# VH-VL binders against q4pir3, part 2

Target 1, 250 residues: q4pir3
Amino acid sequence: MSEAQLKTSLEALSQNLLPGNQNHCSFDFQLKEIDDSIKQVIKCALVAAEIKNNECLDMLDSGIRELLDAKQRLLLMQQSVDTLANKTSENISDFENKSLLDIYTQIFKELIQEYEEKSDYGKYGTQGEYIEFKKTIWHEQNTDGSDFPSMKTFFNVMNTEEQEADEVMVYSATFDNRCPLTLQPIVHPILSTACNHFYEKDAILSLLNPTCVCPVVGCEARLQRSLLKEDEILERRLRRAQEISNLKEA

## First folded at step 1 (VH-VL)

Design f7 (framework fv_fiztasovimab)
Fold by ESMFold2-Fast, scan of step 1:
Structure f7 (fold): chain C 250 residues (1-250), chain A 121 residues (1-121), chain B 110 residues (1-110)
Amino acid sequence: as target 1 above (250 residues)
Amino acid sequence: QVQLQQWGAGLLKPSETLSLTCAVYGGSFSGYYWGWIRQPPGKGLEWIGEIYHSGSTNSNPSLKSRVTMSVDTSKNQFSLKVSSVTAADTAVYFCARGYYDILTGYYMDVWGKGTTVTVSS
Amino acid sequence: QSVLTQPPSASGTPGQRVSISCSGSSSNIGSNYVYWYQQLPGTAPKLLIFRNNQRPSGVPDRFSGSKSGTSASLAISGLRSEDEADYYCAAWDDSLSGWVFGTGTKVTVL
């Protein structure tokens, strides 16, 4: 192959692995499938935690870990292609007589080995999806307002570098259950990550064009869609607060 | 439109095991709870249990010792077994889809047509 | 078998308003949302009301639900002959970790 042909082939391979490809074999499609599956596991965990089905929770924990392993495997495959492309561009003459598949396989083998050698805490304890999974279970089982514990409490941590990675503050928030925009009790809460205020979903989204200032008096935070997050645990807390209110009014 | 098609042996003798299957067409099997409800002749509805596509189950405590549920995700099917049947198990059995809303829990929005099960000696 | 109490029957003439009560406890209606199902003779139940008072697409607004404390009510205004059916309330029960149904109410249109 000529240098131009090899470069073109590697660029085409890299593009096929980038987000935006709608083919079933694309990394973008496979990552979306895994992310959707993780979201479904978290929704199931909320119900399983409510009914205190520990057998189901253990099964779901194993399942989300397997999905996270699969996600990381796909990301490392993409990284291996990028690494190969960069090395080939820098030293193309060194690769003329070598199999691209063999070089790729060696790069991937080294990266996956590094991942597989990590502790369970290193693999899962710092991942946003797994943290959300654990928070969902913990808050449903501890409805008294107790703080979510450190992620390390769910794992055996055996080395100093993993111990040093651990200044992640457990998030705990109090809320007014009334929306500042609708003046009605919140049913579908949206949390602002910029200012920690809560709103009715449709009301705040209608206010964005594409940004707005937080409607809470005295708050100057600028909001955009990327700063607004749904909180399933907050939705459960609001449901309980509403039912208690309804009981008192009856 | 999502449809549930159910089948199974309708005539049983006391002590036998009831076995019913429900198949899902026209919609996703994943992300829903799949349940069973029964109705004895001239009586009301009784919830039997539910299963998530992962195989996790939850069943009515009064029936838990006799009830087994399973899923076959490759066929978009779920099944119910009730062991040691008696005349009290004579009923129309319905399968149903449970939709989960985080605020409200779940509710049953799609139902199968029902399978008549008669237990007689 | 069911733990939510409904009147066994209700009746009206065309155009009248009929109300069906559903009584439970703090572990079911008192803590969770109420659902209503309509069962026409010889058919499977159909969801009529969800989240206490919401209507699915295709359910006319003459059907309405309400909840107060440990009790719920279904109201049918402008009663029609096609409303003749059995009606069941339902709620999740925290103590049973499962669904409980009402005893059912047969609505007859005279």
Scores: ipSAE 0.000, ipTM 0.371, lowest interface PAE 17.4, mean pLDDT 76

Design f8 (framework fv_fiztasovimab)
Fold by ESMFold2-Fast, scan of step 1:
Structure f8 (fold): chain C 250 residues (1-250), chain A 120 residues (1-120), chain B 110 residues (1-110)
Amino acid sequence: as target 1 above (250 residues)
Amino acid sequence: QVQLQQWGAGLLKPSETLSLTCAVYGGSFSGYYWGWIRQPPGKGLEWIGEIYHSGSTNSNPSLKSRVTMSVDTSKNQFSLKVSSVTAADTAVYFCAKGPYSGSYLYMDVWGKGTTVTVSS
Amino acid sequence: QSVLTQPPSASGTPGQRVSISCSGSSSNIGSNYVYWYQQLPGTAPKLLIFRNNQRPSGVPDRFSGSKSGTSASLAISGLRSEDEADYYCAAWDDSLSGWVFGTGTKVTVL
């Protein structure tokens, strides 16, 4: 994020501090660009893992960590602005003759310091995007049906019971290769970029007229053709799952 | 390789129904949207609509009330009907293989076009 | 008015670089892939660029595409006489639930 962008956002906030009816400061475009970059890093990792290019994988690992750090910084900046706006709206008189920029800077400094003090495991090991990155590499390199190991195996970790509970909650999710529409194993997957659910391609596309609601129970995402993408990582994972299933039944 | 052959009526009177058909050769009909685009004389391209092999359609909102599309999977054909034509419907009509967001290995394919003139 | 905006014309001499802009909104170019089509006189359009910046087999590398925010650009390097044609950008529009085309650019080789 540039200093000029920050100054513009702070200037807008200082001019338009309206209690109750606030226009929220947003970094949606920047966050989307980071998310898109992370997806590209994961696609590159799939190829690098396939050709066993460990130097490229090390560079991609560094790159995804930098992107996650940048994403977190933007989220904390937004949180800091929202915190400042809420503080000033609750008691405007307490901020009379005080620098709003100084107050913002202190809030942001405290939040980013908490993040920076986390271990590498704390920063990346529980992040969905980084877990997906590591799983993608693992499944490509381990074709013998071995289970993906705990993320802790990739880090030197000072463990607490709370950190272990959080990790277990993330890893308790099972990979279900069944289509919610056909109730059969997916042959040709298609992924929703709106909700990250996936379906049999022909089934979901046949449901569009021109939109539909995600068929997954509890999901309220509205789907349309542009939000449904073929995903080469998902396709490879499903292919691998089928090969393992076939091997065990042979 | 995929090839599109199109045919239909070329000269129509106002209030008649335009009917065009497009046949798909050399490739799979399923897995893609198949669409219609038109081009009035001396003007740009205007999307009419698209249809999936299941019969699911998307169409241009400005034309939706007059447009009907259908598929015949046994013949690998899809068709366009535009009702209550006027002089504004005079254009070259193209059928085309619609892009969908998933494929990195596809070739866009267009029919050669059918000239449709609406005059009394 | 809901169409993508392109300059009506562009020109260059053989060997030069020509760039064609395509301006849209958050509901089309801002959220979706951009496609470019080349239309030679009297022929059907031909796909030139798909998914913002990718070339189909048979399209020379002197054609390139890019996208930034709600705008896209087609660049033709090493302009040749056979490049004289109409060029159209296209994108899906989420608010219309349909495809929109650019107003078109006639490229003239001087």
Scores: ipSAE 0.000, ipTM 0.425, lowest interface PAE 12.3, mean pLDDT 78

Design f9 (framework fv_fiztasovimab)
Fold by ESMFold2-Fast, scan of step 1:
Structure f9 (fold): chain C 250 residues (1-250), chain A 118 residues (1-118), chain B 110 residues (1-110)
Amino acid sequence: as target 1 above (250 residues)
Amino acid sequence: QVQLQQWGAGLLKPSETLSLTCAVYGGSFSGYYWGWIRQPPGKGLEWIGEIYHSGSTNSNPSLKSRVTMSVDTSKNQFSLKVSSVTAADTAVYFCARLRYFDYLMDVWGKGTTVTVSS
Amino acid sequence: QSVLTQPPSASGTPGQRVSISCSGSSSNIGSNYVYWYQQLPGTAPKLLIFRNNQRPSGVPDRFSGSKSGTSASLAISGLRSEDEADYYCAAWDDSLSGWVFGTGTKVTVL
């Protein structure tokens, strides 16, 4: 196809990914389908765990990992287009002798390589959906009131940044409970499955139109409604943190 | 298996301070809330409060002004103090382990009977 | 103080089914998991049901839990003499920022 046609198509795609567009994001449907599929896998895991079908659980584990890989790939494709559009708008002369497709391909390859080089723990061990999947299986199989173990126990984990991030995110009782948008303590949390940052629900939903970039300083994740998830465990954790904070200040 | 052993003063006079200690054996002290629940004679259970291994506390609002909890991580122990006791504080006091992520009280001490009388 | 309402007593003969209700509000049972504890005379409470309907290891399948809206129920099927005990429901209360227990139900095996 022609370079002019590709440029027009990429510009249109970039417009659809920006907040405030009249058009829907081109990948919204695919992301929703993946999220619905993940929910079905978790429901199936509960049943499989109940009847102690370990072969089915292994298959479901592989399935949820594939769904998470597909989700991340779509997000990186969107990020690559956005990155391309921003670069070409800032200094088009840097790209006048290059194919837009070639530039896109380079950006995407670098981003996907970064993801694919992560350990299994780095890819899945810190993802809310995968944590929920493992917790669902654990609690069904260990009804004696035993504590859910560290996600690291399900992987052969070396000492890594991903391992440390998981411990701080999942188990720490002391963290900043303020919303990055409102700068107030969070009352109704909603979690980003793309970057594991959390926000006041109404504030982040008001920023979506239908997409936005994560408002946390230094975070470049592109957010959509389908990537934002209410988390009962996080809500309880934040309520406890706020209560402890209030007690110290009272 | 994790066991909780508790001890403290059983007989108190009004206005004195109640002091109870609970020791954790056979398991990890960190990563849990450690709580106190009481039961007056012939009555139901009443939550007093909880403490995280870091020393952060959360207490029943009706008791907050009189309750102090502390942790000694070197001894795997946690303690409860209730100041200015009255006959209404007469109860069996239980210590318990609470899981952080789902608030489950899965391990209980055997209880300490506290009687407040003049 | 307890804010979850239970019947004060329930009774049955060996082999029968007994159900204990627990009524709360949107800030406790309506928003949070329900737990059930069994207290045998002179002993500490023992966890019987957690997360609405889950049984810890060692608890017989005769015990089951359920939750609907702001109410929960504990069912004991195949009632036995060793089931004579006080039973308490419990839930976190968002408005009180603390645990609330039920008023307790004394189960008698006739």
Scores: ipSAE 0.000, ipTM 0.365, lowest interface PAE 19.3, mean pLDDT 76

Design o1 (framework fv_ontamalimab)
Fold by ESMFold2-Fast, scan of step 1:
Structure o1 (fold): chain C 250 residues (1-250), chain A 122 residues (1-122), chain B 112 residues (1-112)
Amino acid sequence: as target 1 above (250 residues)
Amino acid sequence: QVQLVQSGAEVKKPGASVKVSCKASGYTFTSYGINWVRQAPGQGLEWMGWISAYNGNTNYAQKVQGRVTMTADTSTSTAYMDLRSLRSDDTAVYYCARDRYYDSSGYYFDYWGQGTTVTVSS
Amino acid sequence: DIVMTQTPLSLSVTPGQPASISCKSSQSLLHSDGKTYLYWYLQKPGQPPQLLIYEVSNRFSGVPDRFSGSGSGTDFTLKISRVEAEDVGIYYCMQSIQLPWTFGQGTKVEIK
């Protein structure tokens, strides 16, 4: 392919059908496939943890890391194409005697090398999908209601620098298993990411049309569908708390 | 992998009742809702209602409210739709479809059953 | 109830040619969370509906890249860049911003 033809092809790749993102290279379909695969791995991890199949859990851990690596590779390829397209648009004269393929290759190599040089904690420990994977396994294996530990405990981190930048959402060890809307023990929890309050899923979802105010006394958070997340770990934790409560009354 | 398998075709007289089943496999049944959608011959899709697989909470379309009951059996991963006082305009293919609660992408029907034909004729 | 209106109701396409389907809602499908709750389904002859596009423009798993969705607010479009024989069927748009969930009346796509 000539460099002029390659330039035209790369410029075309940086376009999409949405007018607001004209210079954006898109791998939306491929990224969606990877995200779907990650969700399946997490569901499999719950089952594997329940039956105590540690070999399967180790394989699933390797698998989710590979999927996250693949996702990052696609994002960096997209960034490299967008970077090249923007550079050629701004300074076309600088590229008259240069190979566009060589420039792309250099950009991509630098970005992927930076990623590959990160520690395992840096690559996976702050990723929402991997955190969810680890939380799912931990809560199934730790049935006493104790809180999920820091992600750093899974990576044996030697350097504690940047510790404040690393955030892991944890569930309180002390909580009420009663739904503020139904006044009954929660069977299906749904978590508000805006205020960290829990509700019976059907009750809060039926109240959304399309928004509502958090029903917890003193909370003024406005709830939207996108801010409500199901958490299977929390569901198992609440069911276990109810079982313990029932045994105490027997 | 994810499958919803429905019961076989039914022929009923006006005033009778029909109970359609939808057996789920390949996913955690109690983590998703089940919607029921019908399609009259040569017509479009009409939403009938929704059921939570965990606690049995339901929401029914106004047109069938009072005549329909949706239930879920978590031990067999099977949802049911019981429609009573059948009329000729209830003749349709009835579909069950899974609702995505875990995705922030909203309520949509990602997997559908094969459909159950219900014919109401005198 | 939110009313979903599709145009055209039917179209015949020569294989390899593009096709375009419009869907209009009686009120905005944009939620305060920034998402637009509009979906596209394909029902092939003798089969149940299958999900093609979720949230306006996202392809569902396994859906070919010749399918694309666009639009905002109340006006939406589904495009097929090169219609294949396997794309024959009835296409439906759906909204899930407000109960009851409602569908368009459907657009039948046939090969000439």
Scores: ipSAE 0.000, ipTM 0.383, lowest interface PAE 19.7, mean pLDDT 77

Design s1 (framework fv_fasinumab)
Fold by ESMFold2-Fast, scan of step 1:
Structure s1 (fold): chain C 250 residues (1-250), chain A 122 residues (1-122), chain B 107 residues (1-107)
Amino acid sequence: as target 1 above (250 residues)
Amino acid sequence: QVQLVQSGAEVKKPGASVKVSCKVSGYTLTELSIHWVRQAPGKGLEWMGGFDPEDGETIYAQKFQGRVTMTEDTSTDTAYMELTSLRSEDTAVYYCATGRYYDSSGYYFDYWGQGTLVTVSS
Amino acid sequence: DIQMTQSPSSLSASAGDRVTITCRASQGIRNDLGWYQQKPGKAPKRLIYAASSLQSGVPSRFSGSGSGTEFTLTISSLQPEDLASYYCLQHNSYPLTFGQGTKVEIK
């Protein structure tokens, strides 16, 4: 029967791509080659960071993102085949009037579209390889033992009103808006790029002569004026936290 | 999962050469870095060399450069280590050990062969 | 070459004791360090990778710590089957170098 043949063919295809099957080695080998290339990029980034070649670091950042995109594409192809096989085994009658290739193509198109619609943070900011790439560069550029900052500091979030409002609300729920020096809510924030701690601007600047150690307990980061930056996202988070606090008092 | 099986013990005279084999199963040889480590009787572990997948070349410890050659036959998933101009102080157990190309945690010595005793005596 | 120095060279302890072995690198190696156990007459076995990550199948009484130049392997409650030589290995740069080893014996 055509239904039995269809099920058998999809089952065989799915099994050929399963972990532990010899035919799975074709995708596994390609994924390993991509991972090896990523390791090479990270090795090059270490050298570029040591010699302070920022142009090379930018090129390597673009390269590792392209490798991660290629890796994800392969993983989504595997997922699409598995989805097709599972869907066919559950509802064989749904496929009697459709091309298997067309069904696969639609599944893959939906999955890749979901990935491509993610923000850069969503695509790369949570990937272990990219985190290692950024940590490697950070530690070579910051030799004083400063804490590696949140990955979100390296990315601009997708700038939509709804997503921005939701993120600010989540941040404000867990966000301490007090300055460690003044013990008051921060009015004019300044962010340390060395340790990702923030302070009342005038308070921290008065501590510099021309450097100081971060006043946050347990932080040994050395601060200087060039490492202190005004951050619009931090300003919005602090303003929103204060607005929410004021609403609860009303 | 990964298993490394080495060739049997060898007895050689000073000045001879020895070629130790290491057969890989559970993965293909091209997916692994193979390294060689030796241990003289009652002594510690000494790294001799291995394949560096990031550079795409085989690297040898300076002490062995010029008299060690490490090769691979991917058709039989077998790695080889040939040591020439043998001296009595080369008497040791020789191990092959492996890592994984893309797994930094597995790059160095997550699997070991059982060892091959090479005795160099006159 | 990066030199790896282990201490102590040997130790004897009783079952249930907490045992600490240290490994010092002559220069910074980040967390590019592994710990290996070698029982008499057998090939070495990896216990710890990336300085602090426990190898699957290894008992939880083993732990690793440290970064940069100072590293520690700890056995929280020594067992008779832990009689072995222990080696650290740096893989931060070539040539790869082992510590000289620590022999652990049960009293």
Scores: ipSAE 0.000, ipTM 0.371, lowest interface PAE 18.8, mean pLDDT 76

